# Designs tried in a protein design chat: VHH binders against Kynurenine formamidase (BNA7). Part 21

Target 1, 268 residues: Kynurenine formamidase (BNA7), of Scheffersomyces stipitis (a3ggu3)
Amino acid sequence: MSEKIVFYGKEQLQRIRIFNYSESNDKTLIVLHGGGWRDPRNSYNDFEDMANYILEEKKATNINIIGIDYRLSPFIKHPVHLIDVLTAFRYILENYKTGQLSIVGHSVGATLLLEILNYVEIIQTGLEQLETSEPSIEELQTLFDFISKNLTFKTMYFLDGIYDVRALLEEYPSYDFFVKSAFVSTVAIEEASQLSWKQHNEAFKIAVDKYEILHSLEDELLSLNQPKLFAKYLQDRKIECSFRTGNWGEHEQVYRSQAVSEHVLQNM
Below, E stands for the ipSAE of ESMFold2; O stands for the ipSAE of OpenDDE; V2 stands for 0.75 times the mean of E and O plus 0.25 times the DockQ between their complexes.

## First folded at step 15 (VHH; framework vhh_surovatamig_d1)

Design w4 (from v3 with S30D S56E; at its last fold request DockQ between E and O 0.86; V2 from the best seeds 0.62)
Fold by OpenDDE, look of step 15:
Structure w4 (fold): chain B 268 residues (1-268), chain A 121 residues (1-121)
Amino acid sequence: as target 1 above (268 residues)
Amino acid sequence: EVQLVESGGGLVQPGGSLRLSCAASGFTFDEYYMSWVRQAPGKGLEWVAVINQDGEKTDYVDSVKGRFTISRDNAKKSLYLQMNSLRAEDTAVYYCARYGSWKERTWFDYRGQGTLVTVSS
């Protein structure tokens, strides 16, 4: 498998891995890793097995595959992770012929996918809590304008995701340790996603054709509560979604599952 | 076997300084974030400081910012905590801790036995 690492920012973790690319390809799969906002052992490399299955075993070389890394807590806080991901999107769209975009997010990666759907509101609120001036308002606006005009998805795959951080802590109080590493305040936690925010109720800002929620029944870290909450959220808003479960391994195995990879490929 | 051994604790006057050290073994030291955590008498475990693999990035709990400095020497597989302007409220057992993933459900996956720091007049 040919690969290339490219930086979309100045920081070490502001990078993408090109698993496969051709200008003639009309489909691109983006993959976002998890790791509780903080685990440096998680990266775009988590999806190497998925990429290998698609490109080598299924010989679907007509699909571009790009992995995104983003800066990790505790050195940065929400919503900087999301800002990095958007920055990466801009970079990818400016430099590559992507065709139709699909995206897989695992765990916190799935959280970021959800956040992308209302990225302006989430980032603005998050930055208010973070009390930082970086990036500048002007830079951020430029990014927002670009994303608004250029970013659309065919399918979003939410894989064993966290969709309501507040509810997560209620169910798993012990998870406070990594949540605190990523969020500066209880308000930041509340405003982390659309499922728990109090001040916003806007429609999604990114066009997405399909929503696919996947959850492994063997996930030892996240129960079905999270995907159920998300599915209900979409249902209440008359947004069609697919909610699928299976025995796809433990939390850190699900993104390596051949069944999951096959599902993603079949829907591309 | 992963081992973390702290040293450098002791009794110090308010406003004084201490330097804690941690010797690490049994794992690839430079592949991990490292941290200091502390537990004051009658209180829960508190995160104090964290440092990334190459030592270029650090973070601190607010109460120690500007006073404490975390550093590491990867060649020596050692972690350090320079503590200046010590206060009574800094009294605690300080632990060297390997920064773990969230799946361990703790701030760390491994922790040393700790070293006692007592700040008292």
Scores: ipSAE 0.393, ipTM 0.739, lowest interface PAE 1.5, mean pLDDT 93
Fold by ESMFold2, look of step 15:
Structure w4 (fold): chain B 268 residues (1-268), chain A 121 residues (1-121)
Amino acid sequence: as target 1 above (268 residues)
Amino acid sequence: EVQLVESGGGLVQPGGSLRLSCAASGFTFDEYYMSWVRQAPGKGLEWVAVINQDGEKTDYVDSVKGRFTISRDNAKKSLYLQMNSLRAEDTAVYYCARYGSWKERTWFDYRGQGTLVTVSS
């Protein structure tokens, strides 16, 4: 597997890792790490074991694997993490022949996947809470135009994710410290809790063929409450989803599970 | 074993300055973000400042922004907090802290014993 690093912006964390790539491959798996918006020890390398399982142990062919890093709090705030992820996607789609895309998001990475589904409103309301001059409104519109025309997914895998930040803080008040590190205000936290958005009666902005919710029964940091809330939200919107659990290790072990990697390989 | 040893605290009048130092050992210092946290008498812990691995990025709690400066010297494995224009509400025990994962359920995974800063007329 490759250790190739490519930068999609001027900041060190605005980078991707190409685990492998060939223009002849017709599938690409994107991997998106978590870490509470703030943990520098979480990166695209979290998925090294998944990539190794797929590429080296199973010797799967016809699949690219690319990991995305993004800037972290507290130095930047919501929605800048999401803007970075979308910028990474534009870079990838402009510079690589990807074929059909699927994506795995772990923890906050799953939060970001949910945010991608309605990225325009999420970014607009989030930027109203920030004092920043970049990106400019024109740069943002250009990014939105590109994403709306070019980004679709075969499968989104939501792995041990956070989906309702308000419910998270009700269940785990001690998590307030990292949530407040990522959001400028309690208003921003409330507006970013996607499952509370009644405006979600309209269609999502990104087409996705399959929604896969996975949660390890051994996760010591997140109960089943979060994935159950998300599954109910999708079902109330008449969106079919799969919800799977298993003994896949603790929070920082689940993405290293061979069972999870096999499920991803079989369903992308 | 991770060790963080603070120094430089003391009694100072409002408007004065102090410089806190922290000597780090037992880990690869330049691979970690570092923080200062403080605890005022009878109060809970408050995060004060953070600095990334090479010192190029910093952030501060609003109440100290413009008055305090966090810095680091990776060759000396040392963390610093320059505190200017001190106010009575800055009175606290200040802790040098290694930036922890959110899985630790707080801002740090290790902290020192602290150094007392008293701002009083």
Scores: ipSAE 0.721, ipTM 0.877, lowest interface PAE 1.1, mean pLDDT 92
ESMFold2 (binder alone), look of step 15: mean pLDDT 82; pTM 0.832
ESMFold2, fold request of step 18: ipSAE 0.683, 0.494, 0.519; ipTM 0.865, 0.786, 0.803
ESMFold2 (binder alone), fold request of step 18: mean pLDDT 82, 83, 83; pTM 0.835, 0.841, 0.839
OpenDDE, fold request of step 18: ipSAE 0.048, 0.389, 0.021; ipTM 0.321, 0.743, 0.341

## First folded at step 16 (VHH; framework vhh_surovatamig_d1)

Design x1 (from w4 with Q53E; at its last look DockQ between E and O 0.89; V2 from the best seeds 0.57)
Fold by ESMFold2, look of step 16:
Structure x1 (fold): chain B 268 residues (1-268), chain A 121 residues (1-121)
Amino acid sequence: as target 1 above (268 residues)
Amino acid sequence: EVQLVESGGGLVQPGGSLRLSCAASGFTFDEYYMSWVRQAPGKGLEWVAVINEDGEKTDYVDSVKGRFTISRDNAKKSLYLQMNSLRAEDTAVYYCARYGSWKERTWFDYRGQGTLVTVSS
């Protein structure tokens, strides 16, 4: 597998890893790591075992694999992680022929996938809480125009994710320390959670053919409460989804599970 | 064996300054973010400041911004906190802390024994 690193911005973490690529491949899998918005030990390399399983063990052809890194808290705050992810997508779509896109998001990576579905409101509301002039309104609109015209997904895989931050803190009060690192205020947390869970009659901003929720029964950090809340949210919106569980290891092992990797490969 | 040893605490008048030091050993210092956390009398732990591996990125709790400066010397495996314009509410035990994963359920995976800073007239 390739160690090719490409930068979509000026900061070291504004980078992608090309695990492999050919313009003749008609499918691309994007992998998006977690780590509580703040853990520097989590990166696109978390998915090296998944990439190895798909490309080397199963010898699958016709599939590109690209991983996205983004800047971390506390040095940046919500919604800057999401702005980075969208900027990475613009870079990928401008520079690579991707074919059908699918994406795996783990933990906070799954949170970011949920946020992508309504990125305009989430980013605009989040930026109102920050004291920043970057990106400019013009830069942001240019990004939004590009994303709205060009970004669609065949399948979104939500792996051991966080979907409702208010519910997370109610269940696990001790997680407050990393949530407060990622959001500037309680208001910012509530507005992000409110937009995520209260939009029943508005179509998502990004077209997605298939939603797949996966959660390891052995995850020691997150109970089934989070994926059940997300599944209910999709059901309330009349969106069909697959919800699967299995014995796929602890929180930092699920994306290394061959069973998870095989499911992703078979359902892309 | 991870070891973090703080020094430099003491009694100081409001408006004064102190410089805290932390000697680190038992791990590859320049591969970790480092933090200062503090505990005021009768209060829980509060995060104060963080610095990334090479010192290019820092962040602070709002109450100390502009008054405190975190720094590191990777050659000496040392972490520092320069504390200026001290106020009574800065009175606390200050801990040198190694930045941990969120699965540790707190800001750090290791901390030192602490050094007491008392700000009083």
Scores: ipSAE 0.654, ipTM 0.847, lowest interface PAE 1.2, mean pLDDT 91
Fold by OpenDDE, look of step 16:
Structure x1 (fold): chain B 268 residues (1-268), chain A 121 residues (1-121)
Amino acid sequence: as target 1 above (268 residues)
Amino acid sequence: EVQLVESGGGLVQPGGSLRLSCAASGFTFDEYYMSWVRQAPGKGLEWVAVINEDGEKTDYVDSVKGRFTISRDNAKKSLYLQMNSLRAEDTAVYYCARYGSWKERTWFDYRGQGTLVTVSS
């Protein structure tokens, strides 16, 4: 694999890993890691097995594969993670020919995918709670304009994701340790809980052709409650989605599952 | 074996200062975030401060911001907590803790035996 690390920002974790790229390729897979907003052991490297399966085992070299890293809590707070991801997308779209774009998000990565769908409101609301002036309003507006005009997805894969933080804490009160590292307040948590927060009922702002929800039955950290909530949310809004389950390993093994990789590849 | 040993606790008057130390062994110290947590009488564990691998980034619980400073010396495999302007509500057993991951479902995966800090007039 022609591996290259490129920075889309000034910070160490504002970087992308290019697993494979050619200008002649007409498909790109983006991979977004989890780690509870804070675990530095999670990165774009989580998807190395997936990339290897696609590129080396299946010889699907006509697919670009790019991993995105983003800054981690507790040193940053929501919605800065999302801002980093959007910044990365801008960088990718400005510098690479992506063709049809698909994306896999694992765990908090899936959370970020869901946030991308309503990124303007989420970021504005989040920054209000964060009480920060960075980035500037002008910078954000420029980013928003770019994203609205240029970012679309063929398929979003939500892999063992967190889709409602409030509901998560209700089910797993002990998870407050990583949630509190990522969110500045209870209000911030509530406002970021898109499925349960009444203010987040508007149509998605990013065009997505297909929604794929995947959840491992062997996931020891997240029950089926989260994906069921998300599936219902989409159903209630008449958004077509696939909801798939399987024995794909524990939470940190799902993204390494050959079955999951095969599924992604078959849909590329 | 991972070991964390705290020291520096004691009795101090309100407004006073203490410096806690933690000696780490049994793991690659400079590869881990480190933290201080505390447990007040009758209360649960509370996260106090965290520091990244190289010591360049820190974060604190709101109640101690501006008063406490977390630092580390990777060469000495040591973690520190400078506590200034101590208050009665800071009374607790303070633990040195290795920063945990989500899969561990806690703020830390290892912690020391703790050192008692009592703030009283």
Scores: ipSAE 0.266, ipTM 0.654, lowest interface PAE 1.7, mean pLDDT 92
ESMFold2 (binder alone), look of step 16: mean pLDDT 82; pTM 0.835

Design x2 (from w4 with S35T; at its last fold request DockQ between E and O 0.89; V2 from the best seeds 0.66)
Fold by OpenDDE, look of step 16:
Structure x2 (fold): chain B 268 residues (1-268), chain A 121 residues (1-121)
Amino acid sequence: as target 1 above (268 residues)
Amino acid sequence: EVQLVESGGGLVQPGGSLRLSCAASGFTFDEYYMTWVRQAPGKGLEWVAVINQDGEKTDYVDSVKGRFTISRDNAKKSLYLQMNSLRAEDTAVYYCARYGSWKERTWFDYRGQGTLVTVSS
């Protein structure tokens, strides 16, 4: 694997890992890690096994694979994580020939995927709670314009994701510790809870051809409540989605599952 | 085995200062965020401060902002908490803790035995 790390921003965690790339490739898989917004042990490296399976075991070298890192809480707060991810996408699209894009998000990575679908409202609302001027309105607008014109996905894979933070805390009150590290207030949490918050009923802003929801039955941290909520949300809006379950290991093993990797590859 | 040993606690008057130290062993210290947590009498565990691997980034609970400073020396595998302008409400057992995964359902995966800080006139 010609592995290369490239920075899309000034900070250490604003970086991407290129697992595989060729200008002749017409497909790109983006991988987005989780870690509860806060765990530095989670990174694009979480998907090394997936990349190896695809590139080395299956010899599917015609697929570009890029991992994205983003800044972590508590040093930054929502929605700065999302801003970093969008910034990374801009960088990737400006510097690489991606062809058709698919993306895998694990845990909070899946949360970020859902946020991407309504990124303008999510970011605007979130920044109001932060009371910050960074980034500038002008910079954000430029980013928004670019994303709206250039970012589309063939398939989004939501892997053992968090899709509604409010519902998560209702089910798991003890998770307040990492949620509070990422969100500045209860209001911020509520406004970011897209499935339960009344204001988020608009159509998604990013075009996606296929939605794939995956959840391991062996996940010890997240029950089926989260993916069921998300599936219902999509169904109610007449958005077609696949909802798949399997024994793919514990929460931090799911992204290493060969079965999951095979599923992603088969759909590429 | 992961070990964290706190020191520096004691009795101090309101407005006084203390510096807590923590000696870490049994893991790669510079690969982890570190944190201080405290437990006041009759209260639950409270997060106080966190520091990243290289010490360049820090965060604090609101009640201690501007008064407490978390720092680290990776060469010495040590964590510190400088506490200034101490208040009665700062009275607690202070624990040095390794910032762990959210799977532990707390701010840390390991903590020390703690050191008692008493702020009283």
Scores: ipSAE 0.458, ipTM 0.763, lowest interface PAE 1.3, mean pLDDT 93
Fold by ESMFold2, fold request of step 18:
Structure x2 (fold): chain B 268 residues (1-268), chain A 121 residues (1-121)
Amino acid sequence: as target 1 above (268 residues)
Amino acid sequence: EVQLVESGGGLVQPGGSLRLSCAASGFTFDEYYMTWVRQAPGKGLEWVAVINQDGEKTDYVDSVKGRFTISRDNAKKSLYLQMNSLRAEDTAVYYCARYGSWKERTWFDYRGQGTLVTVSS
């Protein structure tokens, strides 16, 4: 596997890791880390064990694996994390032949996957809450045009995710310390809480063939309430999904589980 | 063993200045964000400031912006807080702390014993 790091922006965390790449591969797996929007010890390297399982243990020969880092709070606020992720996708799609894309998002990475599905509204409402001149309206429109034309997914894997921040804080009031580092106001939290706020059926902006929800029964930070809310949200929209649980370790262990890695490999 | 030792606290009049220092040991200092938190008498912990690994990014609680400056010296494994234009409400024990995962359910995984700052005339 490769240690190749490429920057999609000027900031240190606006980077991707190429675990491997060949233009002859017709599938690409993107991995997207969590860490509460703020934990600098979470990175694309969280997925090193998953990449090793797929590439070295199973010797899959037709799959690229690329990990995305993004800027962290409190230095930036929602929706800047999502803007970074979309900018990373533009960079990847402009510079690499990816074939069919699938993606794993863990924790806040799963939050960001859900946000990708409705990125226009999430970014527009989030930026309204921020007093910022970056990105310019023109830069944002250019990004949106590119994403709308070019980004689709075979499978999205949502691993031990946070899907509704308002519901998270209702269940775990003490989590406000890290949520407040990522969101400038209660209004920003409400507008980002898609399962609560967006129930009335805007079509997703990104095509996805298959939705896979995975949650470890041993996760010490997140109960099953979050994935159950998300599964219900998809079912209410008449979107088929699978919902799997298992004994895959604690919150920061689940993406190291061979069972999880095998499931991802089988379904991409 | 992670160790953080604060110094520089004391009594100061409103409008005065103090510089807090923190000596770090037992970990690779330049791989961690560092933070200051404080506890006013009879109150809970309040986050004050954070600085990333190389010192390029900082952030502050609104009540101290423009008055306090966090900095670090990675060669000396030291963290600093320059506190200017001090006010009575800045009276607190100030803790040097290593920025932690949200799994710690607070801003840090380790903190020092603290140094008392009293702003009074």
Scores: ipSAE 0.794, ipTM 0.908, lowest interface PAE 0.9, mean pLDDT 93
ESMFold2, look of step 16: ipSAE 0.611; ipTM 0.835
ESMFold2 (binder alone), look of step 16: mean pLDDT 85; pTM 0.859
ESMFold2, fold request of step 18: ipSAE 0.781, 0.777; ipTM 0.903, 0.903
ESMFold2 (binder alone), fold request of step 18: mean pLDDT 85, 85, 86; pTM 0.869, 0.867, 0.869
OpenDDE, fold request of step 18: ipSAE 0.290, 0.364, 0.377; ipTM 0.682, 0.725, 0.730

Design x3 (from w4 with V61E; at its last look DockQ between E and O 0.78; V2 from the best seeds 0.00; counts 0 for: pae E 2.5 > 2)
Fold by OpenDDE, look of step 16:
Structure x3 (fold): chain B 268 residues (1-268), chain A 121 residues (1-121)
Amino acid sequence: as target 1 above (268 residues)
Amino acid sequence: EVQLVESGGGLVQPGGSLRLSCAASGFTFDEYYMSWVRQAPGKGLEWVAVINQDGEKTDYEDSVKGRFTISRDNAKKSLYLQMNSLRAEDTAVYYCARYGSWKERTWFDYRGQGTLVTVSS
């Protein structure tokens, strides 16, 4: 693997890992890690097994693979994670020939994928609660303009994701410990809960050809409630999606599952 | 075995200063966020400060901002808390705590035995 780390921002965690890249490739897989917004042990490295399966075992070298890191809580709060991810996308699109983009998000990574679909409202609402001047309105507008014009996805893979934080806390009150690290207030949590919050726009802002929801039946941290909520949400809006389950390991093993990697590869 | 051992607590007058230390062993120290937490008499456990792996990022609870400073020495596997301008309400047992993972379903998966800080005139 021609491994290269590149920074898209000034901070240490504002970086991407290039697992594989060629200008001649017409497909790119982006991978977003989870970790409850705060776990430094999670990173783009979570997807090494997936990358190895695709590139080394299957020899699919015609696929670019890029992992994105983002700043972590509690040092930053929602929606700064999302802003970092969008900043990373801008950087990638400006500096690489990606071709058709697909993306895998695991856990909070899947949350971020869902947030990307309505990123303008989510960021605006989030920043209002955060009461920060960083980034500037001008900088954000520039980013928004770029994203709206340039970012589209062939397939989004939601892997054992969190799709509604409010519902998550209702089901698992003890998860307050990591949610509070990421959100400044209860209101911030509610406003970020896209599936349950009435004020959110129903229309997605990013074009996506295919939605794939994947959930491991062996996930000990997240029940089927989350993916079911998301599937229903999409169904109610007449958005076509696939919902797949399997025995793909525990929560922190699912992204290493060969079956999951094979599924992603087969759809590229 | 993960071990965290606090030291530096004691009796201090209001407005005084103390420096707490924590010695860590039994794990890769520089891979973890570290925290100080405290428990006042009759109150629950509350976090005080957190620091990232390389010490470049810190966060504090509102009541201690500007007065307390968390730092770490990864070579010595040590965590510190400089406490200035101490107040009576800072009286508590202070614990060194390792940040836990989501899987562990806790803020802190390990903490020390604690060191008592008493602020009294």
Scores: ipSAE 0.413, ipTM 0.744, lowest interface PAE 1.4, mean pLDDT 92
Fold by ESMFold2, look of step 16:
Structure x3 (fold): chain B 268 residues (1-268), chain A 121 residues (1-121)
Amino acid sequence: as target 1 above (268 residues)
Amino acid sequence: EVQLVESGGGLVQPGGSLRLSCAASGFTFDEYYMSWVRQAPGKGLEWVAVINQDGEKTDYEDSVKGRFTISRDNAKKSLYLQMNSLRAEDTAVYYCARYGSWKERTWFDYRGQGTLVTVSS
């Protein structure tokens, strides 16, 4: 597998890894790491075992695999992680023939997948809390115009995710230390906790054919409460999804599970 | 084994300054973010400051911003905290800490024994 690293921005973590690529491949899997918005030891390399399973052990053909890194807290705050991810997608779509896209998001990566579905409101309300001059309104509108025109997914895989930060802190008050690294205020947390929204039942901004929720029963950091909340959110919106559990290891082992990798391969 | 040894604490009057030092060993220092955390008497741990691997990025808890400066010297494997305009509420044991995963359920995976800073007339 390739160690090719390409930068989509000026910062060291504004980068992608090309695990493999051919213009002739008609499917692309994007992998999006977690790490509580803050852990520099988490990166696109978290998915090296998944990529190896698909490409080298199963010898799957016709599939590209690309991993996205993004800037981390505490040096940046929500919604900047999401802005980076969307910027990475613009770069990928401008520079690569991807064919049909699917994506795996682990932990906070799954949080970011959910945020992509409503990215305009998430980013606008988040930026109001930051009191920042960047990105400019024109830069943001240019990005939004590109994403709305060009980004769609075959399958989104939500792996051991965090879907509602307010609810997370109610269940695990001790997690406030890493949440405070990523969000500037309680208001920012509430505005980003879209599963708790009472009035915003708009259609998603991104077309997705298939939603897959996966959660390891052995996850020591997250109970089933988070994926159950997300499944209910999709049901309330009349969106069909798959919800699967299994014995796939602890939180940082689930994306290394061959069973998870096989499920992803079979359902792209 | 990972070792972090703090020094530089002591008694200081309000408005005064102190510089804390931390000597690190047993790991590749320049590959890790480093932080300072503190614990006031009878209180829980509080994050104070963080610095990335090369020192280009820093962040601070709001109550110390503008008064405290975190820095590092990778050649000497040392971490520093310059504390100016000290206040009584800065009284605490200060710990040099290696930045931890959220899996650690706290800001660090390793810390030193701490150095006591007392701000009092």
Scores: ipSAE 0.509, ipTM 0.791, lowest interface PAE 2.5, mean pLDDT 91
ESMFold2 (binder alone), look of step 16: mean pLDDT 82; pTM 0.832

